# VHH binders against Protein AAR2 homolog: the designs that were tried, part 20

Target 1, 357 residues: Protein AAR2 homolog, of Caenorhabditis elegans (q09305)
Amino acid sequence: MGGALPPEIVDYMYRNGAFLLFLGFPQASEFGIDYKSWKTGEKFMGLKMIPPGVHFVYCSIKSAPRIGFFHNFKAGEILVKKWNTESETFEDEEVPTDQISEKKRQLKNMDSSLAPYPYENYRSWYGLTDFITADTVERIHPILGRITSQAELVSLETEFMENAEKEHKDSHFRNRVDRENPVRTRFTDQHGLPIMKIREGYEIRFQDIPPLTVSQNRVGIEYSDRLYRLLRALGGDWKQLLAEMQIAFVCFLQGQVFEGFEQWKRIIHLMSCCPNSLGSEKELFMSFIRVLFFQLKECPTDFFVDIVSRDNFLTTTLSMLFANVRDSAHAGDDLKKKTAQFKQYLTNQFKWDFNCD

## First folded at step 5 (VHH)

Design k74 (framework vhh_7yz9_2)
Fold by ESMFold2-Fast, scan of step 5:
Structure k74 (fold): chain B 357 residues (1-357), chain A 123 residues (1-123)
Amino acid sequence: as target 1 above (357 residues)
Amino acid sequence: QWQLVESGGGLVQAGGSLRLSCTASGFTFSDYAMGWYRQTAGNEREWVAFISDSGSTYYADSVKGRFTISRDNAKNTVYLQMNSLKPEDTAVYYCAADLGSSWFYDESEYDYWGQGTPVTVSS
């Protein structure tokens, strides 16, 4: 959708497009890239004509949790992954430089087994990922080379018990923790549920942003110091913060990754609580509004009812952003105008009420 | 504040040439890809040309071979050289800026837009 692609762009992608060989993947299983997923055919062996740049590939067999990866494709690159049916995951296989020409000849002979990149969605994909660079992927991507929607989780209690038993060789260590009232232990949340963490090596390496506060609607909240510390951790490159917001959103929307959703919300909340930064970080805030606009535009309508609207997170948090920009003595007229236009768009498109701040 | 100021439009006879300029201020121009769009009364904006932050250029089929997009980062300016103009090229031309990409994409995704400059081609 979104108009016809110019023929010169199609010609460029045909000549400079990348290839993904995804060998041994089961037929009738879900395979996707970026915006599109489909059930694989009997002869499926991968993708052709992938535009240079960052893409997200994902798959699932028999409704198992999605697994995927980000990769920054170079023009003409041939990336090879092999599916392991026993472990139900994929492994990298390098293509030696002296075999590249032979692999290209092989690809021509298996053209019918390669699905073309879904061009009709490329413009939308670009709008969701234009801040993401190869460096962003290298910084954030899990060490083990894959993103799992249902990550390998361990409870804090289990980790504590295993670590303690390992260190002390004491099988009775469990008897030393509070048994009388488990819901009051440091290993359970406010609802009495175990606190979980992602197993080492499986974690998406997002920046450490403080958890959301229950006082989101409070006047006088100011987190510019947190924003400045975060920007310093990113080498002063505010574009990397928006790139991380885009990675988090893709992980959540396409990867079905809970931690991506949490990081996305943390970034939005942080950006909405920085009235003292609106003048000094004008370009960051202008670009933040654009990034969020395209993310919200691409969400299915029912998504807001089932996930975002139920939490009332966006209406509450963006009310703070809109009030902070409106009331700022230091925000320029351009930021105020753009923010007011964004507020009007959301009010008209989604019928959201932002006048409760 | 940020600004995109277009200039160079006007009235020209069919077969003639015009050079449009768009000067940017208030942001780091060299980090932005630049595009030209045009709009006729009652129609949506249509894409004309795109230049990436690295200088790669792309054109709509209707103008390919006749129009040339270029940029001068020292002057914070993007240009559209329009040759062999046709009556069908009559439109208001808009300059648009987008943060770093080598690829063309939809107008709704551009960060900054100019006010537009009218171009009229008489037959």
Scores: ipSAE 0.000, ipTM 0.216, lowest interface PAE 11.2, mean pLDDT 79

Design k75 (framework vhh_7yz9_2)
Fold by ESMFold2-Fast, scan of step 5:
Structure k75 (fold): chain B 357 residues (1-357), chain A 118 residues (1-118)
Amino acid sequence: as target 1 above (357 residues)
Amino acid sequence: QWQLVESGGGLVQAGGSLRLSCTASGFTFSDYAMGWYRQTAGNEREWVAFISDSGSTYYADSVKGRFTISRDNAKNTVYLQMNSLKPEDTAVYYCAKDSWFYDSFDYWGQGTPVTVSS
């Protein structure tokens, strides 16, 4: 598959592909979808031939941090976003069902202004996102409809003052509270620095991974309980855990979001420390190895040297996974075989040493 | 539980016919496009045919007019009807889910071998 797509597949995508209208976006600015970004031309109005399924769209103006969103496109769907130059963000516009045919006719007149989806990387993208569904996006995506590469932070004091002014409608409230008061001590840490939090509605709604509650614990038993509690929080749907892992990775890789990298590491560590779950959650562990395989396959070798390999996280954590599966009485031969194949792939591809005697 | 199980391969004389079947489990079959690929020793897997979730069909130039892909959503099964078989069609045939650009080891079936004698 190193060559051009068969004409029949191109025709299918042309007829059944989705559209993104991204209206009013400035020229000479960064715009991207999935694996590819470019500087927009003066005619740019959006994308055509988007494959059905989940995609990540992102943009940046004047070297500002990236902003983006996930969307699960249906065949032939028309999604409309409008750029607001004052706020430097995008807004949703609905296309009523009765107007879809008219919008499709309008799209024909705009075809030269629509960039085609970059198909050369679609296989790789599918491997990174195949557990993500519309339900996953709804659960995790920020309420305000966008993901920012640099966290939107506010001080606890600023949030309190804004909310108090709105609630009381007191024109002098701020001046009174700005005086030195005991209440001010609630907004600073032990060193006098403002306490910061992510602005309401901007947070990526990742699951909290349950913490260990004992100072000396048996890692396998404790983490298996934590995994069970996390799966319960996800309604018993183990696929949503892998979908979250995929969203976290894409947020880090394409969105440049540090919180995505942290959540991705937390999930890998949890999965690597659950020897007692290897039999009962066989499907989850088999699929976890597949998800991680595609994620690591898409990273350049230098990425691991600079960001991942320097803290020894993957080699240390995956060594625990490999030992736990190898030594398990409950894992079964199929999981042991897949895990050994994955270990060999990583050893050959990245020259990693898992220190297995 | 993601499984694709191929069947229907065998030995056939040139000009003959075979029908391959692939039964899927572990996902909502009706929501996904399905495809057939084939592989000969020493070569990469070659795309053969594709069927969309809505039933639209597409074929490689080498099999157009001879092969027909179809699906039965009630049985979670995709079929490949192979007519006018040629010795060059000799290969192991693999079923794949939403497969134009996806070749994961966990999404492919075991394959079903087809041998066409001259």
Scores: ipSAE 0.000, ipTM 0.243, lowest interface PAE 11.1, mean pLDDT 77

Design k76 (framework vhh_7yz9_2)
Fold by ESMFold2-Fast, scan of step 5:
Structure k76 (fold): chain B 357 residues (1-357), chain A 118 residues (1-118)
Amino acid sequence: as target 1 above (357 residues)
Amino acid sequence: QWQLVESGGGLVQAGGSLRLSCTASGFTFSDYAMGWYRQTAGNEREWVAFISDSGSTYYADSVKGRFTISRDNAKNTVYLQMNSLKPEDTAVYYCARGSWFYDEFDYWGQGTPVTVSS
């Protein structure tokens, strides 16, 4: 098998697949789902035959930063999004359950305007997202229901003034700002530049994992206590940690979100610095290696050359993981074998050196 | 979370038969199509057989006429009856939920091995 799908399989996918109606989205603009993006045609109104499960939908107007969302589609679900041309974003439209039959009839009349889900890459997509659940999406997704590739930033001063205006209905605070004075204020950093933060409701709600620093990225580190605290914060569900790793990776790779790349690196570093947990968390570590294997396997070659292979992060961090597993008195033979195979795969495919000699 | 457990693999001579079983849990089995995939060392997973929720069956050309897929919704189990086995059928066999593109990723480290000697 490597040819076209049998008609019966196509019929099954149509019957059990989900739909996305994307109303009012401009022609000749970027639209994508999972692995595939394209420029929309004049008749484009959405997608059909979406497999049940988690997907990432994204779009871009005139080369603007990508905007997107994760959604866990149920069999036969009809999700409706409307594009707002003025705000250049999408808005949800709720479809009452008693109108589903009417919407299905409308979908049949619009079939030629609905692009089919790109099934040729679905197995790869499943491999990148198999730990992500509806609960993962609900926990991590921004409150405002969208993920933007360019962070929605607000200055501390602007946020203060916006809050003051709403509370007091008085704009006189704006007239007090002295733009000619370079003196440090509570709203500026040590260089006189505005202090910025992500606007409330726009943040991706990742777990708080300490950022990577030179002093923390050293041989002999043991972070099992940090891992156990993190697992406790996730209700003891280690699969949610891998789900977060998968969300972070997709946000970076498909969503072009830098915060996703940073969280992905923090998780890899944490997992690589827990030699005392290799026996007690065997299933987590086995699954972690599998998740990372598929993430690295599916990356474009330019990803490693321009972003990853020029940064010594993966070679340095994974060399710690490989040494920790190799030298462990508690890691089982299956974890040691799988880790050695993974190391050999990376050495052969990417010519990376993982030995700290 | 859904779970699939494969069994029934082993060593068999060319021309022999084996019956693989896959028991599902964590989802309403009767609502989903089920399939079998196989992977040989150094190669990508390839689709073998598919059975719809209504019982319609589909086979890869390489196994058509030799393999039979079936299901027992009361037992949450899908079966693969393999007859007239050939050395090229040697692989680790995995079951999957959904369309034939839907693969049960948790079985990358397991599955049920089938070795056909000549």
Scores: ipSAE 0.000, ipTM 0.212, lowest interface PAE 12.4, mean pLDDT 78

Design k77 (framework vhh_6fv0_2)
Fold by ESMFold2-Fast, scan of step 5:
Structure k77 (fold): chain B 357 residues (1-357), chain A 122 residues (1-122)
Amino acid sequence: as target 1 above (357 residues)
Amino acid sequence: QVQLQESGGGLVQPGGSLRLSCAASGFTFSDYAMYWVRQAPEKGLEWVSTISDSGGSTYYKDSVKGRFTVSRDNAKNTLYLQMNSLKPEDAAQYYCAAGDSWFYDESEYDYRGQGTQVTVSS
């Protein structure tokens, strides 16, 4: 009705929305959900009126990198997180099913300490997350229950020693030293610096998609076999691929996670290099263009300055997509029309030139 | 030409069930959130239900929650409303509506059908 979600949806969410209790979180610290972040006051204890569905919650204390999580909220759900000042992270607390009604009565007494969900941005948020399900979150989310903007790193030597102790093995050993370069060992690089990796349980569990080559836009690329292998790994559910694209994008945009940006680019490149799949996977390609449209529509040009310039990844990669769809004997008229409209939208909004082949 | 055609209305006794359908043509159905709205003879338009473009999210007016179920079939360009345990208060002309075009992002109902009448005997 009035240019936004119908008023009765707002009333429905007021009465039936979900709650997030974020207990013990420091005042004057960053807290955010989806499109909006703010600094917490002394009275802050969480959120109310959260629409059912997937949301991304994140926070940061003085000088610390952002940490966050995805959660698929059910109507009327009460999710409880407790901040641990010593570890500078949050912990889950379960609410037993038989205590939910009592907890809801207690929440009424805390209403003034709960910030309302920023509903004015919900339609835009929904467009970024509509393929994400509870199953998507379970599959991709780090085992330890949080996503960090700065990678949680551990040295190979430390990991080896921790694993050796768990296996009741002798952790005391002679490091192998490179005879040609004595500062290089199995635990150190050529400069004698520790070799680092993401700590177990902290990794975002994205599908293994081949990394971008130095030549992002190569003539004669055909990746349909890679796409089919990926779809098989996802149980044949092409919607899970788009859900992963949406998670990767949100991780990058709101979570400030560089690995999310890399995975997002890998998916776009893969989808842009599958001319032989355009007919057999028509629903996937139609939906892919829709997902990408909403992602690019909501992104400020300034945030993606390096990827929206004429020499950027998007211009070169999407030129391949547009040429492949245009020239396909197997792509249906609907896909060709939708792709041409998307190309025209990007040309008009961003002044991008896709006539470079 | 954009067209929304509702069907499935009729006369039913209190506690009865009806299934409404809305056939869409002339636009890309899967790009739009779809709405069911109703109007009783002496009342204004009243929102009943919303379903997202993918079908992954549904919303309902409080008075119909648990009784009505909205669904869609994007392959058939069809929207449905399953109405169970109908009450006299549910009697109205029911319309389907479309909004949220992803190409020009119209923020109101872009398109609305002619409606289908639901009558609940007293």
Scores: ipSAE 0.000, ipTM 0.218, lowest interface PAE 12.6, mean pLDDT 79

Design k78 (framework vhh_7n9e_1)
Fold by ESMFold2-Fast, scan of step 5:
Structure k78 (fold): chain B 357 residues (1-357), chain A 122 residues (1-122)
Amino acid sequence: as target 1 above (357 residues)
Amino acid sequence: DVQLVESGGGLVQAGGSLRLSCAASGFTFSDYAMYWGRQAPGKGREWVSGISDSGGSTAYASSVKGRFTISRDNAKNTLYLQMNNLKPEDTALYYCAAGDSWFYDESEYDYWGQGTQVTVSS
């Protein structure tokens, strides 16, 4: 609540907070959780007092690309990661059940080597992540257990050949290719260059949302059918759509993952093109505006100057949202009022022009 | 004129239950996160529970988790606190408070009520 949490909550987190042991990580290297990053000291071995819930941990060495992971921490949990200097990544270490009590005793002796969670930013972090659940992380997180700012790419032909050479996958791959991807699938794009894909296990498993095109930024577009298909793919849980929007934003802002930025834009564009669902999905749209408000509030002004100068996405897309809500016969007065207040906030804070004729 | 009016306090025996209400007026209730706090005689204010503007998210102090339930009815502009298995340590003046608007980063607590007294005997 405000800049600092109430003392009772801070005390609760101190007593019931989770621990992250990040063993063998180099000193003078970037390490971060949620809102804060710092250069590690000689004694750094991890974090203490992590509030229960979802957090994003990230690190980088010697100007290497940032790598990180989401984890839903339980009260008192001890999560152990080991740094591998040769591969320049981290590996999971399971704590055997019979060793948990001993690890907890060791943590008390290592208190000076554990950095405290930056609790002064927890309210802001909660505002960026309050729709993200353990289920969201399990659904979206890469199979390899880490998110990389520069994911490994492989050609479609190379991937096909590698899979065809594996006995246990040969039958499965052939069945998939015959039905989903015919054997005659072209391996080059329109310019004759190999079609590239993120290597299996490295991709962030976002929902399939059609990419933006120049013709999709027009007043009067209606994508409620696309929204309903997406909600069905999420089991009818609209909160999971906003959770995905929050994961995409964190991946971009903290993780430096460009695919997160692209997914975030696709979700905003979809939500801005659904005038026919503004009444039936009132709670979704009210919460969408709240999520976006907190996201835009946390972005540096310099970041938005670059976005506005390079692709003008936010001003164009949000102009469509504002016009659609203003002109709707189905949107309630509360949604219209909140949308108008949001438009006014953005106009005052960023001096953006949302003039839609 | 903004008002928060708490009610439902009283004297109960340990193990008993009470339901507190906070009636809000003079502001758009559905725009604000709402909180319950308490102050025992001779002690500072202690946060008890919080609920988001939509009611979709709740939080509790460790001392009350599992015993208290916060809820809200935006159509009636009313906040509730269901208190079960009350302990003598729960004796305090209970207040409701409105938090920042989700559109602005205004003060930690925008509005405070006068409070309703809860006394739990052994």
Scores: ipSAE 0.000, ipTM 0.197, lowest interface PAE 12.7, mean pLDDT 78

Design k79 (from j2, 33 letters changed; framework vhh_8dlx_2)
Fold by ESMFold2-Fast, scan of step 5:
Structure k79 (fold): chain B 357 residues (1-357), chain A 121 residues (1-121)
Amino acid sequence: as target 1 above (357 residues)
Amino acid sequence: EVQLVESGGGVVQPGRSLRLSCAASGFTFSDYAMHWVRQAPGKGLEWIGNIYDSGSTFYNPSLKSLVTISRDDSTNTLYLQMNSLRAEDTAIYYCAAGDSWFYDESEYDYWGKGTLVTVSS
């Protein structure tokens, strides 16, 4: 459990670690935490020795899309999730504080059924998540308590009928709406296809950042006003912007969530188009480059096949960042040197060409 | 073989100062950004701050007035100076190497084994 650690540190981790009970989860199914996933054995009932802090747990049944959740574990916490085989999802169970000692005694009897946290990857996990806090998770996590890799989509018509049925407590309301109602025409787009949206409570609550499709490669692009508005929406806490970038990345890399990838790209694009903020927000930009470095280091090469082509997002957007920092009269020498080093690292490691502006 | 060895921990009285050291070997120390990270009993990892190869420092805002990070590239040593120690500063303190953009990938993300600091009477 993390080779080369002194015994006293291992003992400390055991005594201060958290537990996750994942009850009723099927055998031979995918289960993962942070960097590691495996197929469950017949005895699997959860995890032990989870380091306090934010972790991402995920699972998949019968090759179904991944589902998961972020949780901020406290020392000695016992988190209980129960698998529902009919809905193919999990539900929460709270452990009352006055029963924690009894629950811990029960855990000793099932120790062989609890997999230890994969400490060999903990340092890498810290590097991907060091800006994420309990407040970040509370702000962004879906209201229904789970993140799904395949979007839970619903038509506007279905959502309307579900809400109307709940209000009227009359399932015949659906038949009346379907049969006689010109209201049905408001539920289709210009091509006659149903208008779709993410089902209520399933949405990851990311900040509203303009989509990339409206961003043009124009001379003199400057989005510092957008950055300042975003920072104000985050209570002036620039670390929460990087925390959101980290959550978006983990959702994509570990959770296989496309919306996480889209939000990650929107943040990178915004940060690459703010030449007038490079001096005043030095700490944010230095930390942004560090976060992005660790994220790109962790991406599998195959992941970049669709992204790292000549016209791809990363080479085009980072070329803008590198030019803006290089040419800035306001960026300090430290930011300029670190940015040049980052550009050189990407050129050497990935053979990317950033001279295509 | 890369090694980071923390030292200087132990029992210290509240209100006093303590300096931790981290001795690095097996890599070109002067090319690396270096970090201090701690883990208090019952808490996760808390980033304290870092110092770049240029000597530029960045701190956790909640700790900035209480700590100073410095480095001596001639001795391959990283330092953490802590002042006005409180009981809540009791933690395992780790030295880590990272943020080295242009060096060999195999040399990134090294951590020491930690040194325990206990602030008590």
Scores: ipSAE 0.000, ipTM 0.318, lowest interface PAE 11.4, mean pLDDT 78

Design k80 (framework vhh_7pa5_2)
Fold by ESMFold2-Fast, scan of step 5:
Structure k80 (fold): chain B 357 residues (1-357), chain A 122 residues (1-122)
Amino acid sequence: as target 1 above (357 residues)
Amino acid sequence: QVQLVESGGGMVQPGGSLRLSCAASGFTFSDYAMSWVRRAPGKGPEWVSTISDSGGSTSYADSVKGRFTISRDNAKNTLYLQMNSLKPEDTALYYCAAGDSWFYDESEYDYWGQGTQVTVSS
């Protein structure tokens, strides 16, 4: 058994773990949960022994873009998803409360078709997701219940025409559609190209954070007012900001969603440009460093070195964070010490240079 | 079932050296970052050093950098701390801990050893 879980813990997880039935999913296709993905066998029908809490499930067929979802599993929960071969996506199936016991009996009969949750990676997963709650998922997750690695884009003109066609049986509506209006140029941008947007219901509902403006030569940048506005939008709950940072990172790393990477960078930039709030928001900044530490620690060294080398974002932005904390009259010794240790870790792990000449 | 057992402590003269060992059992050692944390008489706990699960990354407190070296042998489930140029202020009970924290806080570490005493005096 080596380093395998003790039998007592395995029994506990078997009795209290959650189940995911993923029915009709093609053989030899990618399926993953949290840190691990694999190709499905002919017997695959889902997962057992899922720890209670938030998990990210994802899949792809024939090298198609990944699709996935976040779900907060309760102890003993049975979640059922059915694969639709025509739409190449999954759909929920409700399990009535009065049928749960019968469903659990059926699950025992298909135990050989259920893969156990890869528990050996759970600690690492917990470190990436410990601020994410059911409320976080409800707030951010797309309305249509899935996250896609490729953006589902539609032009403003196409969306207008599709909506108009759905109401074509109404003669009053037809009069509105056929009416000439020269403002139809509003369907194009300043360069005459169609304005594109994410199709309704597919958007990840991240908070609106201002675009990035980072330079190593910039001094005196101060965004504490932006941070306070964002915290108010989150009901004063700073933990929800870090939860969103964790959702964005998982979407990028496991979901292959570029919008997640952009939101992750926007949050890091905002947190790095708030010298005046380092004292009043000490718990937030201490926890932010911890979250970022686990995110960077769990990634292959070469992965972030390549990204940083190309964009120079992390080295320039974190240089600002380190200088702001070091030089702050408001930051306590504990935050200064933890930040200096984090800087040293990144210097040793990634060979990054945070000292500007 | 989880055990961390420290050894190698003792009395040493200023400028001397000691090598601490921590034998781990009951968990998958290679999945955990490991740390050394010390508690000096009359003082609070102080983080000393951390090593990543693979051994590819190490970090040290400023007070010990250049004098102490943390290492691990995943095949033997053992953590080490080589302590050189010891000073009286290094006198403390040294704990082996499993987890990713850079500060001593019992909530930040999953597993703790019993500790081994290091005394630096003439």
Scores: ipSAE 0.005, ipTM 0.267, lowest interface PAE 10.2, mean pLDDT 79

Design k81 (framework vhh_5c3l_4)
Fold by ESMFold2-Fast, scan of step 5:
Structure k81 (fold): chain B 357 residues (1-357), chain A 122 residues (1-122)
Amino acid sequence: as target 1 above (357 residues)
Amino acid sequence: QVQLQESGGGLVQPGGSLRLSCAASGFTFSDYAMSWVRQAPGKGLEVVSDISDSGGSTTYADSVKGRFTISRDNAKNTLYLQMNSLKPEDTAVYYCAAGDSWFYDESEYDYRGPGTQVTVSS
């Protein structure tokens, strides 16, 4: 599908594609959706012809870190975000159901101010996000409605003071004598620096997956119990695990969020260390390989230049995956064939060494 | 030289059925995994179903699972898609494609046909 869309499809997309109004956003600032970003013009008011499904929208003022959000667009939906210059973020505005037709007429009058969705990249985007659903976004997205590339941190002292003020909103001053506590609360570390934590509501709500540990005996690793527990936490829906892997990757690649990179690595490591579940979770492992293939194919060249070595995370971890599938008595011929083809693709394309098994 | 030619599309009522065919020539059909890919109005490209070179493995998009069946006849160099319980949202141009999007360098398939229009009346 190179270049121009057929006119009939363009007409249909214009009528049934979704709209994003992004009102009051500064000109000459970065605005992006999915794989494409650009600098906004004076007349920019949003996007038109957005395909139904999940998309990632992000923006940045000249020197500020990226902020963004995931949204599952419905056919013909009108999503409205308003930029707040003082807070340097966006706010939601709901469109009443009974006003949708009238709002669409107004949008036609603003057509020249709406950029069309970059459809030339949609196939690649679909391959990167096809497991993500509205439920995935609701589960993982920060409560405060935005994903920031720079962690939103708050000091322990500031949190304490804010909570104390909320609790004692009443004008009545509490007059009680508290007992002396020999172990006192600390607001600073041993060097006098504030103790920091992620501000409540700003965290990306990824599943709790144990941190990566250095293994000296890779043959002895078996994490099927961890996988089973994780799948149980996801209501038995293995597609939600791959959806989370896709969200984590997009957060890192497009959102510039390193927590996304860490979660992506944790999922890959977990999936690479489960030889006992290769038969029972065949569909999950087949789909995992597909998801990872699209992710690695879509990475920028610089990503591989910086991480490619005999000891890098991917070559070490995937060598375990390839050995586990090859040697499995439980993996079917289809999974073994897919895995061998994936290994060959990576070896030929990136010249990666998988002889560590 | 290489050609994929789809047929069998048309106008059908919701709940109806259609059978799409793809005639392949100019390459060794039995060496290639094959796919049906569609482009629906209001949507981007969607891989509907794929089938291995031997026909022993098939996959389906969740939107069509249980309703569509992919099959192939290597002796006749022909790929099929049986479409049952058709819905208005199945309206799209359907393309026959040679190759597995996972194993080819580009996200595009090695070879793709010109497409056949399926319209489910609403």
Scores: ipSAE 0.000, ipTM 0.208, lowest interface PAE 15.0, mean pLDDT 78

